# VHH binders against Reelin domain-containing protein 1 (REELD1): the designs that were tried, part 20

Target 1, 156 residues: Reelin domain-containing protein 1 (REELD1), of Homo sapiens (Human) (a0a1b0gv85r24to179)
Amino acid sequence: FSHGASTVACDDMQPKHIQAQPQHQDSHHITIHTHRTSYAPGDKIPVTVRSSRDFMGFLLQARRVSDHQIAGTFVLIPPHSKLMTCFQEADAVTHSDKSLKRNLSFVWKAPAQPVGDIKFLLSVVQSYFVYWARIESSVVSQQTHSSAHSDDRMEP
Short names: E, the ipSAE of ESMFold2; O, the ipSAE of OpenDDE; V2, 0.75 times the mean of E and O plus 0.25 times the DockQ between their complexes.

## First folded at step 22 (VHH; framework vhh_nb_b201)

Design x1 (from w3 with E53S K56D; at its last look DockQ between E and O 0.21; V2 from the best seeds 0.00; counts 0 for: pae E 4.8 > 2, placed apart)
Fold by ESMFold2, look of step 22:
Order: structure tokens, then C-alpha cells, then sequence
Structure x1 (fold): chain B 156 residues (1-156), chain A 120 residues (1-120)
């Protein structure tokens, strides 16, 4: 079996270590690159996590900006990771082993139905007692039906 | 592949002693709590003893003062020293492990069991 994050962590994305608290957000060494500022429903979006330090564990989700609900699925994931089901199959990615990780590449697929603007949330475990929770990417804005640059209009 | 292999069971007269051993592989022994449960025929499994990775021990009331759990991290082995055995101690004894993980999720593992029979 793989020893990824527990499904209990799907909402709060917190490791469950009894004697640890999350590190302050200003001390993390991680960037989340979405490689696009916008998307259309059904798009596949490359996502890259880069770190200046090694880490062992992680949990990655995409969430709606409006209500923080999980959205979309991951269709390509890096080595030493595995897909996870929080609400729908493959809607999260976690580590599959304790191998040291530094640069991870993913492909996220937007839902076929409109869900609005999204952002990625990442929790990282550097070591058993050193972690950061819910690091955010920049927002990826939903394009309208016709294109990312169209103004809002009704599209039947 | 996780493996817990018990040994040291057998027949013993009441008042006697046995030492059970459990050799472990396939998981991080030093990060795990190790323990023993037992099951007599027709009874539910019952807790016997546990030893945490930091060395703290806990025992069922029925065995306190008679049984001692210990571990050897160099050999990936946990032991149960059973003294002053009673016929009521007759059971299959199971080695158990709880592995703690990167995310704090626990995984439980069980051995196949070893028979201990205490005759009057």
C-alpha cells in the first residue's frame, strides 16, 4: 500500500501529527506555477510545483475561488505520487512514498461544466514535524464559452 | 510486503513461563507501536500489551505484573515474556503493529498467530 495523505484531510488539508503545528506561510520555499492565467471548461492545465528544499509528502487540490470546493481532476501526475479521491475520483494528488521530492509536474483537467475561477492548494510535509498547509497558487480565471478574452454573455 | 512472524508458543504447565517473539519486516519498525492480542476459542480477540516507539508500555489488567513486553529495534523484533501462566491464558497470540506515516495516518498489521496452551 501507498502511505499518502488520509481522506480525513480532504477538507482542511492538514497533516494529522499530534505534536506538530503548521509553519508560517512566509517561511515556505515552494512555488506553484499554473502556466496559464485562464482556462475553458474541459481544458487540461499544466501545473508545476517547485521547491528549493527537499520534501517527502504533499496533498494537491484544485478549488473554486468562490466557495473553496474541490473541482476538476488530475490526469497526469509525477513519479512517487498517486491519485486520491476526496469527492470524485482523481480530484487530488498525494505522495506515494517517502522519496525526496523537489520538482513535480501535473496536468489538471477542468470540469466539462463551468465552475468559475479556480486556484490550487498545496500542503507539503518536509519532514514528519515540519509542514506547510494550504499554500495557494495564483488564480486561474474561467474563460467564457467562446474564448478566454470574450466578455460575459449568455451562450446556450 | 509486510510480515509479522510469531514464534515461541507451545505447551506449558500452569505457573510456568514462555517468551513469544515477533519478527517484523516490510515497514518502518522503529516508527511503529508493537503489540500483542490473544484469542481463545469462541471468544473475541482481547488486548494483551503494547509498546510504543518511545518505549512506553501498556497492559491489560488480566496480565499486569505477569507479562512484560519489550522490543529490540536492531533486530526488528518484539517480545512478550509471559510468567506465572494460568490455564486462562490459553489462546492464539497475535503480534500487531501500528505504523505511523508521513501524513499521520496509521496502518495496522497483524501476524498469523502462535498457539499458547497452559495445562493444569
Amino acid sequence: as target 1 above (156 residues)
Amino acid sequence: QVQLQESGGGLVQAGGSLRLSCAASGFTFSDSAMGWYRQAPGKEREFVATIYSGGDTYYADSVKGRFTISRDNAKNTVYLQMNSLKPEDTAVYYCTATEYTIWGTEYDYWGQGTQVTVSS
Scores: ipSAE 0.098, ipTM 0.502, lowest interface PAE 4.8, mean pLDDT 85
Fold by OpenDDE, look of step 22:
Structure x1 (fold): chain B 156 residues (1-156), chain A 120 residues (1-120)
Amino acid sequence: as target 1 above (156 residues)
Amino acid sequence: QVQLQESGGGLVQAGGSLRLSCAASGFTFSDSAMGWYRQAPGKEREFVATIYSGGDTYYADSVKGRFTISRDNAKNTVYLQMNSLKPEDTAVYYCTATEYTIWGTEYDYWGQGTQVTVSS
C-alpha cells in the first residue's frame, strides 16, 4: 500500500510487495533516538528517527523486550504519517504517503500497567526494492518504583 | 499489458563488461522505480540495484563500484552497466518495476530474465 503498511506487516514488519530479502542490518543508515532511558507506566516518551538518506515508507512499533509483544500507543506523529492498529488502536505508526522522509519525531505513550522494558522497532522502505526490517533502538527500561520504605522509625 | 523485456546478457570473461537493457511498456515508466535482481543456480534471488523515479540509485554491496544503473525515460528503458565482472556474478538477471506500492502488492512487474555468464 502506498498509503501505509498493511496490518499483515504488523508481526514481521516486512513489506509485502516483493519477496526480497531485507538489507543487512549493518548496512542501514538510520538511528532511533529515545530521549529517555527509562519510563514509568503512562509516561510519554519522545522518539526520533534520523536518517542520512531519504526514505519513502516506514513502520514503527514499540515492543516488550521480554516477549516481543507490541506495547503502548503513539500520541504524536509527524506529517505524512498515520496511526495504525496492530494489536490495539494507535499502537503503531506508518507512512500515509510516499513523500520523501528523513527525520521523524514521535511521542509514544506507555501502557498504564507495567509491561517491562521496551524497545522501538522500525522498518524502513527506502525504495520498492530496498528496505530494512526491524531496526532496533536502545532499550528503554521500566522504572521500578523503589518503595522508599521510609522507615520512619519513630525513635522512641 | 505490462511488459519488461531484458536484453544484453551473454557470455563474458572475468574482468569483462556487459550492459543490460530493460525495455518497459504498459505502465507509467517515469513515475516508477526500476530495479535489477539476479538469481544464481541453487541460490535465492538477490537484489542488485535500483533507480528511483527521481534518479537516485542504490546498489548491493557485492556490486557497488562495479555496476551502474541508469534510466532513459524517453525510451522507457532501464540499464545496468556491469564492469569488472566476476564468476560470482553469473546469474539470470531480472528487470523489475513498481508503480505505487511500497508495502502492498498492487503493482510489481518482473521480466523474464537474461542469462549472464562470467567465465574464469
Scores: ipSAE 0.046, ipTM 0.262, lowest interface PAE 4.6, mean pLDDT 87
ESMFold2 (binder alone), look of step 22: mean pLDDT 88; pTM 0.880

Design x2 (from w3 with Y52T E53S K56S T105V; at its last look DockQ between E and O 0.12; V2 from the best seeds 0.00; counts 0 for: pae E 4.4 > 2, SAP .671 > .668, placed apart)
Fold by OpenDDE, look of step 22:
Structure x2 (fold): chain B 156 residues (1-156), chain A 120 residues (1-120)
Amino acid sequence: as target 1 above (156 residues)
Amino acid sequence: QVQLQESGGGLVQAGGSLRLSCAASGFTFSDSAMGWYRQAPGKEREFVATITSGGSTYYADSVKGRFTISRDNAKNTVYLQMNSLKPEDTAVYYCTATEYTIWGVEYDYWGQGTQVTVSS
């Protein structure tokens, strides 16, 4: 029982059971929709995966645009899914069974501290030999607190 | 919800036999490795036996030739046949499951344990 070094596909987001090459160019049938274009620290953001084809497996992460580090946690996941741990608990989501999936809804929670712009990455396994790795969402921008320096110019 | 429920423990005399069962639910049993650990009072938890999803078996040296692990995928159950029991085998026996995902993620599940007491 390897209680030891679990080699997780957290970095490359590639299935470890197959040696097939990912088909990046044919990923047009999968769309990651973020219901927000910006976020503040601690915000909860709904994320939806839509596919025109059924798939059996997936891995979903949020990553910083600046350095590609995994960020945030998932607080709501759809059926036939489970939380996983890459760098911190519940910072990724994967399938819990091989049931056919097409549309999935998640809620991602932003870190309490500013981490910059975020994008969601999704790997999908359609079959044993067919998968797409690291499909990207649009960027979700971190809201810059405009410090309203209220120049309370006390007029003398 | 993942559940591992052990049964078959109890009091037995040295040289006797017990058969432990672990009923599993809430995960893909056939794709998981199943195993047994034990913990005696004041000692660390130690490996006893494991059976892979493919049916390969491994044993601790202390139980080789005496214990046999097996599985029934149709019943989602793993067994530990314990023969020629010794007082040193006295411990709480825990059923464990390791689920391996296509992403290389491993999930470990543990039962509540069942007491095995071997009297001299």
Scores: ipSAE 0.059, ipTM 0.450, lowest interface PAE 2.3, mean pLDDT 88
Fold by ESMFold2, look of step 22:
Structure x2 (fold): chain B 156 residues (1-156), chain A 120 residues (1-120)
Amino acid sequence: as target 1 above (156 residues)
Amino acid sequence: QVQLQESGGGLVQAGGSLRLSCAASGFTFSDSAMGWYRQAPGKEREFVATITSGGSTYYADSVKGRFTISRDNAKNTVYLQMNSLKPEDTAVYYCTATEYTIWGVEYDYWGQGTQVTVSS
């Protein structure tokens, strides 16, 4: 029933395990691939989380680089996940069950108004005793160019 | 929706035995610690016994050696076998559950209680 992240974690993205130890950031074996280095307001951006090891839980947000505030919404999420509301509906994604996860695909939608550069933050629970908090993607820069006939097309 | 339903209470003579059952639903039983508390008239609720998801058991001093907690994960049921009952064991007995979650938040649930009355 309530197996996702607690809304208390919306700011710090920290699991609250009594006996768990946070792991060193460079040991996590996880990649957040944004598929693009820039975006325009209103864009839908594919985001892929890949791990070389199984994990049970996660919390994913997009945040503004300037002030670390949550931005945008998730419009497609993988099986065994659910949308979460931190400040606005669908602005975070968390696990819905303890099934083992490895490769997760999402689509993030940028706000229609400009919000500046963003990055994705991911916390992962591998087991009840092992987690990584606030793993970061590369920055996705807000594009200032209006685009028509773009080469960022999704079809072959 | 979480439900804990106790049964097996009743009136019993001192020195007798009774087995309480608690049927559970609405949460992952096998990942939960299960337990029993009791409340006698005019007293605070007190811990009786707990059994972890891994099967480890813990008891209040007042019931050690007389009460046995057990669980059946296939039936989502926890039991309390109460032997050598004393009038001081008279109380409402509550089934409890602690559900562990992936994010480390624990949830506690309580049943409605079942009356156990031990006559002299």
Scores: ipSAE 0.091, ipTM 0.484, lowest interface PAE 4.4, mean pLDDT 84
ESMFold2 (binder alone), look of step 22: mean pLDDT 88; pTM 0.881

Design x3 (from w3 with Y52T E53S K56S T101V T105V; at its last look DockQ between E and O 0.24; V2 from the best seeds 0.00; counts 0 for: pae E 6.2 > 2, grease 24.9 > 24.2, SAP .727 > .668)
Fold by ESMFold2, look of step 22:
Structure x3 (fold): chain B 156 residues (1-156), chain A 120 residues (1-120)
Amino acid sequence: as target 1 above (156 residues)
Amino acid sequence: QVQLQESGGGLVQAGGSLRLSCAASGFTFSDSAMGWYRQAPGKEREFVATITSGGSTYYADSVKGRFTISRDNAKNTVYLQMNSLKPEDTAVYYCTATEYVIWGVEYDYWGQGTQVTVSS
């Protein structure tokens, strides 16, 4: 059996065993910092996850705000983690072992094609039975082309 | 073959105590999480308590402060001490075990259950 989340967790990002107990979202001690409020297609965005408590497992994805589908890929990941394929290679990151983790740094790469605004979703297993699912980052807005103003005039 | 054998259920007056036991075999008990669920008639099974292989414990809010889960790895046995019992604790209590892989394929096992009835 592999260390890390199985692909059955790709959609709902939840552990499936009967001993796991979801925790109220207001009780988590996790911060997801995206270091930017906007991005252009193809950009690399640093993402940091900080926790005031140790945790054992996690699953991280970037998702489109518009339809909640996974987007983009991770190109740098911390020790004790591994890349995961949910729909496209490297579109998720999970733990590779049960070691205690606290502060994790990632780099996400936006698709070359426009996909709209995105946010990061993180599920964390603090202990075997205590987890929070789908903790959200702030939205990272896709930069868009602005309409230009020009004058239209009739010849006199 | 995995076996979970519960004992210690029965009829008890409100405010009383019971101790449930669950003897386990057929898997590596010391590496497994153990727990208890309960099911009242006409209701879904609900979580009661769990204990990790390392001894950390977790409880449903409805039983915190009244119930204590413990384990004895030498006897391959998990216990549920139930104090200050209330009529709403009336249910079939199931021993559970999990050979745990975080977000992986977990092997969950269930006992046959033992009836606990708390009379008013």
Scores: ipSAE 0.021, ipTM 0.405, lowest interface PAE 6.2, mean pLDDT 84
Fold by OpenDDE, look of step 22:
Structure x3 (fold): chain B 156 residues (1-156), chain A 120 residues (1-120)
Amino acid sequence: as target 1 above (156 residues)
Amino acid sequence: QVQLQESGGGLVQAGGSLRLSCAASGFTFSDSAMGWYRQAPGKEREFVATITSGGSTYYADSVKGRFTISRDNAKNTVYLQMNSLKPEDTAVYYCTATEYVIWGVEYDYWGQGTQVTVSS
């Protein structure tokens, strides 16, 4: 698939064309920045990918920390990217062409319902034979609504 | 028809150097990633180095600091400079090309390979 990742990659986030073992997890030069450390349901969170090297392909997802299920949707994607459907429409982003990429900016929208803490996972294909699978961001914590129990102490 | 033709292999003593070349034709070279694999007797084919269309390079850990991949788009040629060769580097070296069909497409093109033998 020259135009982005196949849905077969949704679970393991691995390129299916490469026979090589992903030995590259410790050698990646990529950082995922979340511009927020916490979120509430429905919030939009900017996510930035920074790389010291050019790459051609990628697959980006948000997953729950608790059970690794894909969560949320992407509402803004950079050029040369396209939305992908893994479990829900637009719940993943992949490349749309073979253009060289380095820095990418996304906006992720949290589900309307609480889903717990999330992290972003990124697989990057630098070349046909060089890839990193499931690079992780820092955790973005779900905000716990402090139920302001307004103790309306009705003063008798 | 796509063709990849390797050259520059041979016998060299440990600590020596070789430069492999791969001449490509039949496709848009400048838009393709180029790479080198090797296969030693009785072993599986293993990644050596790759260079993207944009010139970014990556190497196997076993060859880092010793091998350098480069390309000349005007000549449609990719090179592998191999320095400080070791007996463990003995293998058939294969040139490969891909047009960046990522995430589910098989190998685009392979050369016939060139033998590299490093004697102790």
Scores: ipSAE 0.041, ipTM 0.283, lowest interface PAE 3.4, mean pLDDT 86
ESMFold2 (binder alone), look of step 22: mean pLDDT 88; pTM 0.880

Design x4 (from w3 with Y52T E53S K56S I102F T105V; at its last look DockQ between E and O 0.36; V2 from the best seeds 0.00; counts 0 for: pae E 8.3 > 2, SAP .716 > .668)
Fold by OpenDDE, look of step 22:
Structure x4 (fold): chain B 156 residues (1-156), chain A 120 residues (1-120)
Amino acid sequence: as target 1 above (156 residues)
Amino acid sequence: QVQLQESGGGLVQAGGSLRLSCAASGFTFSDSAMGWYRQAPGKEREFVATITSGGSTYYADSVKGRFTISRDNAKNTVYLQMNSLKPEDTAVYYCTATEYTFWGVEYDYWGQGTQVTVSS
């Protein structure tokens, strides 16, 4: 696995060896499920990919909604997958072999510091000629710590 | 040596059918994705259909419902059944094979092509 090819793909999330054009986003048969709609820093969020068709390859990232920067790390990955380093170690996951995939389960760990709302982006390669780039999940919102204004009303 | 040999092309009237075959050798066929492209005169080569090693299929919008790609691993052959042919389907059809490791090594092979002509 050449580290070089992986870093280039980290930005645009496009397969570099595929000569085909990306498919229209509305034509994909893939859904990304986040088991939570919100998260706090450091939380572990289960992420599930469901597909009606088999695919060979994938690249999964979490990105900030505000600036599209890659955020967080993956702490659990399914079989036939491997962790990838884009911005930081294990901040992405990709396939490790050519086995057919359909349903995948991941666990993503949020950064320790607040990074704002997150989306998961998934690129899928069904075949040499068919791929979808940057399929988006729903937004996972960062929980705003309600500052418990402890109204310590010092009674006089 | 890798070889892809297309056959089954020819002249057909609009509304007619053709079945293309591509015989493959020199690589592990069962582990490869197979596909068809076509190129009309003066146009760029365009995707037609693909079938994965696992049998999943995908088609260009222009051929959906009319064309069917299939494979026979025992014969190392991929097929393209083309029904309800239109004059705009006229092109040289190319068979392709891909040994693809996503984010890794990729090998692509191409046939010489077979002419399909649909007369109105």
Scores: ipSAE 0.031, ipTM 0.315, lowest interface PAE 3.5, mean pLDDT 87
Fold by ESMFold2, look of step 22:
Structure x4 (fold): chain B 156 residues (1-156), chain A 120 residues (1-120)
Amino acid sequence: as target 1 above (156 residues)
Amino acid sequence: QVQLQESGGGLVQAGGSLRLSCAASGFTFSDSAMGWYRQAPGKEREFVATITSGGSTYYADSVKGRFTISRDNAKNTVYLQMNSLKPEDTAVYYCTATEYTFWGVEYDYWGQGTQVTVSS
């Protein structure tokens, strides 16, 4: 059994390699830069992952702070990556090959419906045996629409 | 046909050194991550070291500063230099070749192993 089901990996974001060695969270060399501290529903948010060390694999999701559920979709992704479906189309990004990676740029699109504050979670595999799981970004707070009465946008 | 052939194991006194070699064939060596695992009697196999196709190295905490992994892509060979050996390093050492997809292993190859015994 080569992978846990995508749903299983989607929840815990942990690789299922034979005897993979999880590393302590305070020893990672990754920053997740969200370029904004707040967002409105439907916004596109640039996300940059930077590392001081090479890595080969990753899984990136956005999660609601309130209940840790996946939210939103990725609309632009870097080379050597691919979109992944955990619960809704394009709601996660993973590597497409084992090329060495250092700096990755993404664009995340917030759901059109309000979902509250979010943060990005990233798992990184430096080698077959060495990984960090669920590295967190800073919180990106949902802000109130200035013109958010959604009924004026709905049509059959 | 993939082959991983380890050599260089043996008996050594505590504080001594050994160099393990693993000659690889039957796959594109320069595109593979190479590594070493070990298994002591009655225990599970444990990670020792890995070297990526790009040459970045990673080590188990128990061997950092004492062991050095290296590769020679021209000779399709990976090495493990083992210094300051301790009785706790006694194990069968296995060469590995892997390709990573995050959340799984597409291709995973193991050598037959070489015994390393470190006497007190």
Scores: ipSAE 0.012, ipTM 0.208, lowest interface PAE 8.3, mean pLDDT 81
ESMFold2 (binder alone), look of step 22: mean pLDDT 88; pTM 0.883

Design x5 (from w3 with Y52T E53S K56D T98V T105I; at its last look DockQ between E and O 0.28; V2 from the best seeds 0.00; counts 0 for: pae E 7.2 > 2, grease 24.7 > 24.2, SAP .688 > .668)
Fold by OpenDDE, look of step 22:
Structure x5 (fold): chain B 156 residues (1-156), chain A 120 residues (1-120)
Amino acid sequence: as target 1 above (156 residues)
Amino acid sequence: QVQLQESGGGLVQAGGSLRLSCAASGFTFSDSAMGWYRQAPGKEREFVATITSGGDTYYADSVKGRFTISRDNAKNTVYLQMNSLKPEDTAVYYCTAVEYTIWGIEYDYWGQGTQVTVSS
């Protein structure tokens, strides 16, 4: 896995093996499940990919909704996968071999600092000519620290 | 040496059927995705169908419901059953085998092609 090829794919999340852009299917059989709808900085969020069909390759990232910047890191990855470095170490995950995959489970760790709402993006390659780029999860909202206004009403 | 050899092409009337075969050698066939492309005169090569190593199939919209791709790993052969053929299906049909990652091609091979002509 040349680090060079991986960095190019980090931005557009498109497979680089396809010279001719065959018409990829618009309808995919993949769902990304986030087990949480909100998160706080530093939280670990389980992410599950479910597919009705086998696929061979994938690239998974978390991106900010506001500016589409990659955020966070993956701290748990399934078998036949490997961590990838796009902007920072382990901020993406991809396949490590050509084994057939269908259901995958990950754990994503939120940045220590607030980065806003997040969505997961998944690119999947089922075959040389069949891929989906940037399949989106539902939004995982950043929890706003309700400033507990301790109304310390000083009783007079 | 990797070899792909197509067969089964020919002249057929509109509404007719053909079955193409592609015999593969020189690589681990069972681990490879196989596919069919076609190129009509004056047109670019276009995707027709593919079958993964796992047996999942995908088709171009133009051939969906009419063509069926299948494979026999014991024979190292991929097939394209073409039914309800149309004049628009006239092309040279190419078999392909690929070994790839998302980020690059390890190898890609093409057959010499087989001519399919559909007469109205």
Scores: ipSAE 0.027, ipTM 0.382, lowest interface PAE 3.2, mean pLDDT 86
Fold by ESMFold2, look of step 22:
Structure x5 (fold): chain B 156 residues (1-156), chain A 120 residues (1-120)
Amino acid sequence: as target 1 above (156 residues)
Amino acid sequence: QVQLQESGGGLVQAGGSLRLSCAASGFTFSDSAMGWYRQAPGKEREFVATITSGGDTYYADSVKGRFTISRDNAKNTVYLQMNSLKPEDTAVYYCTAVEYTIWGIEYDYWGQGTQVTVSS
């Protein structure tokens, strides 16, 4: 019966069970590694999620630091996951089944237009009743300044 | 309609064992995830264990290795075997059921609870 998070969770990234127990952020067992500290518009950023504990479900988004709105798209996702549309196509990733997960690899693509600094937010469901919401990665800073000026030119 | 009836609570000395049972009716038991929560006086309710419809089990860190959840779909019953009990396990234990996906809209069902008291 499991088919991942629904679009209702796009804003708050939380499971909607009335029995679900949010866990204290200091108790999660998750590391989100972005493999880069900065990016330029259009870049592809590898992201890995490692947990020292099994988990069943997740929801991953990239968000702008400035206003916390979702940005960019995922272009590579691990087995047992699926792409999800919150604002635009493929801007979130969720589980596709209840298999136990520990080590997940993704590639996020930054928008072609500048969006500023971003961070990744991850919600994890260890079991039906136990979850952590909005675990944050380190900030990935946007490179918006070039070291050299490029002239516009007319092409044929 | 939906009914979850816990039994098997009581007083037990530290280091001892106790087996809780929860008889279920009024929903499709074999399609449901079943679980146990507990609540000590003056504390928030906390997760103990869950078992999926497929039989996969998950435990709170505080009970892993000591407690075992199991289910018998033919008897519509879920069990919690509690071994190596400690005074901090003292609480009212509630049986629960979930019929919906782990992230979707859900109906959660609760039993009335059974008291477990672990003496020092």
Scores: ipSAE 0.014, ipTM 0.299, lowest interface PAE 7.2, mean pLDDT 82
ESMFold2 (binder alone), look of step 22: mean pLDDT 88; pTM 0.882

## First folded at step 24 (VHH; framework vhh_nb_b201)

Design y1 (from x1 with S32A A33W E99S Y100D; at its last look DockQ between E and O 0.26; V2 from the best seeds 0.00; counts 0 for: pae O 6.5 > 2)
Fold by ESMFold2, look of step 24:
Structure y1 (fold): chain B 156 residues (1-156), chain A 120 residues (1-120)
Amino acid sequence: as target 1 above (156 residues)
Amino acid sequence: QVQLQESGGGLVQAGGSLRLSCAASGFTFSDAWMGWYRQAPGKEREFVATIYSGGDTYYADSVKGRFTISRDNAKNTVYLQMNSLKPEDTAVYYCTATSDTIWGTEYDYWGQGTQVTVSS
């Protein structure tokens, strides 16, 4: 089925149109709003993507700032989108059809274990040959809670 | 079975014009993005222009306003009108046919190429 991004795009987040190159980053029409500047492990973070122009396709991931690895999962996604598995179930969101899109709302859930600061990366296809890859949100910094850990003693 | 045959290349003085043609067969022409790429010696292949059966067109910035792509679906032929040619346009020009979805390509066919040489 040709509905949504291919898992080949999980790393570079680029459409595989051999006849197109990504548009220059300063020409996109997208705002990614994270609604919070920080998070704790396990938090749910609303994410809003707004565009001043219609677009057909997209791929959204959250990534660790430290090493650019995908982190967390999406727990609410808009119409005309679908969850995607890159490395862990539901760790990316993509379009499910070519309906024109403008304003998309998501909820991302942070991993229960600490992963550090994150940012969202979005690739957008406006039309078959006009796309932007890896548009970045502002950083959402991790707050950590130093809680006592259970002391697990093994006995012979 | 698939054939893309370019023609219309040649030698032209700077400021001149050429029209390239590409006759296509062996696939459903109306379902394809038809297009042109070019490659100068020692350089990477470069996108030039593409057109869909519904008339949507896209051009590289370097040729916008000078080149015009068109197609004749009855003749299964795509054209590239090249005006105001510059020495930098010297390259082998390849006709292409591709099926694209929003995020990927099912097939991608390339012609043998036609030489365009623009002299000062």
Scores: ipSAE 0.121, ipTM 0.485, lowest interface PAE 3.5, mean pLDDT 84
Fold by OpenDDE, look of step 24:
Structure y1 (fold): chain B 156 residues (1-156), chain A 120 residues (1-120)
Amino acid sequence: as target 1 above (156 residues)
Amino acid sequence: QVQLQESGGGLVQAGGSLRLSCAASGFTFSDAWMGWYRQAPGKEREFVATIYSGGDTYYADSVKGRFTISRDNAKNTVYLQMNSLKPEDTAVYYCTATSDTIWGTEYDYWGQGTQVTVSS
């Protein structure tokens, strides 16, 4: 739909209007930037999508590296976008219209509970005939609470 | 009613050229991006080229540098210039128009196709 991705696309992140195989991942012109390399539960992580070419549609998710399950929610989305519910409310973002897009900024909120390392997955529809599925960001690592054992060495 | 009609197909020798045309009607042509697909015998239909309303183009790797898609909005026609044709290019070529929907809707409009045969 021009109003965003269908929930049917939540799992494979593929547009359903195209019967052809997705374009090779090496041929895409898109970069996903995470402004942080690590996160703690509940943190808000800025995510930027940069493209050298215009595109009309997209689906963005965060997934756990361990089992590829969708995780977290989006709390800030750019214009011409809308929140989507795949597994839980606002755990994905898609386009809200067919306007041309190029650079997009999002804020993702980590779950309150530890979910491990995550990566962002992006599918982009450049045209009705051209799409890339599941473009990956770099891994954002979950911060392990180093219990700073403050060795309060009580001096006797 | 939307109509797409292909023409220009035929038999050509390897290394030769053909120019396909697709006449479109029944929708606002200038606002649509158009595309070409092809289907060889026993194979699945595959993407060949697309052209945006703004004129930007994209090609399958197999035809890049050899094929050129273009459009004439005044004539409601999209073209596929095919140069340096190879036997592997033998297929039925289909013209297609995009719908206004993204992600969830099937292709709405296809031509009947035109046969292109490249002899070795």
Scores: ipSAE 0.025, ipTM 0.308, lowest interface PAE 6.5, mean pLDDT 86
ESMFold2 (binder alone), look of step 24: mean pLDDT 85; pTM 0.858

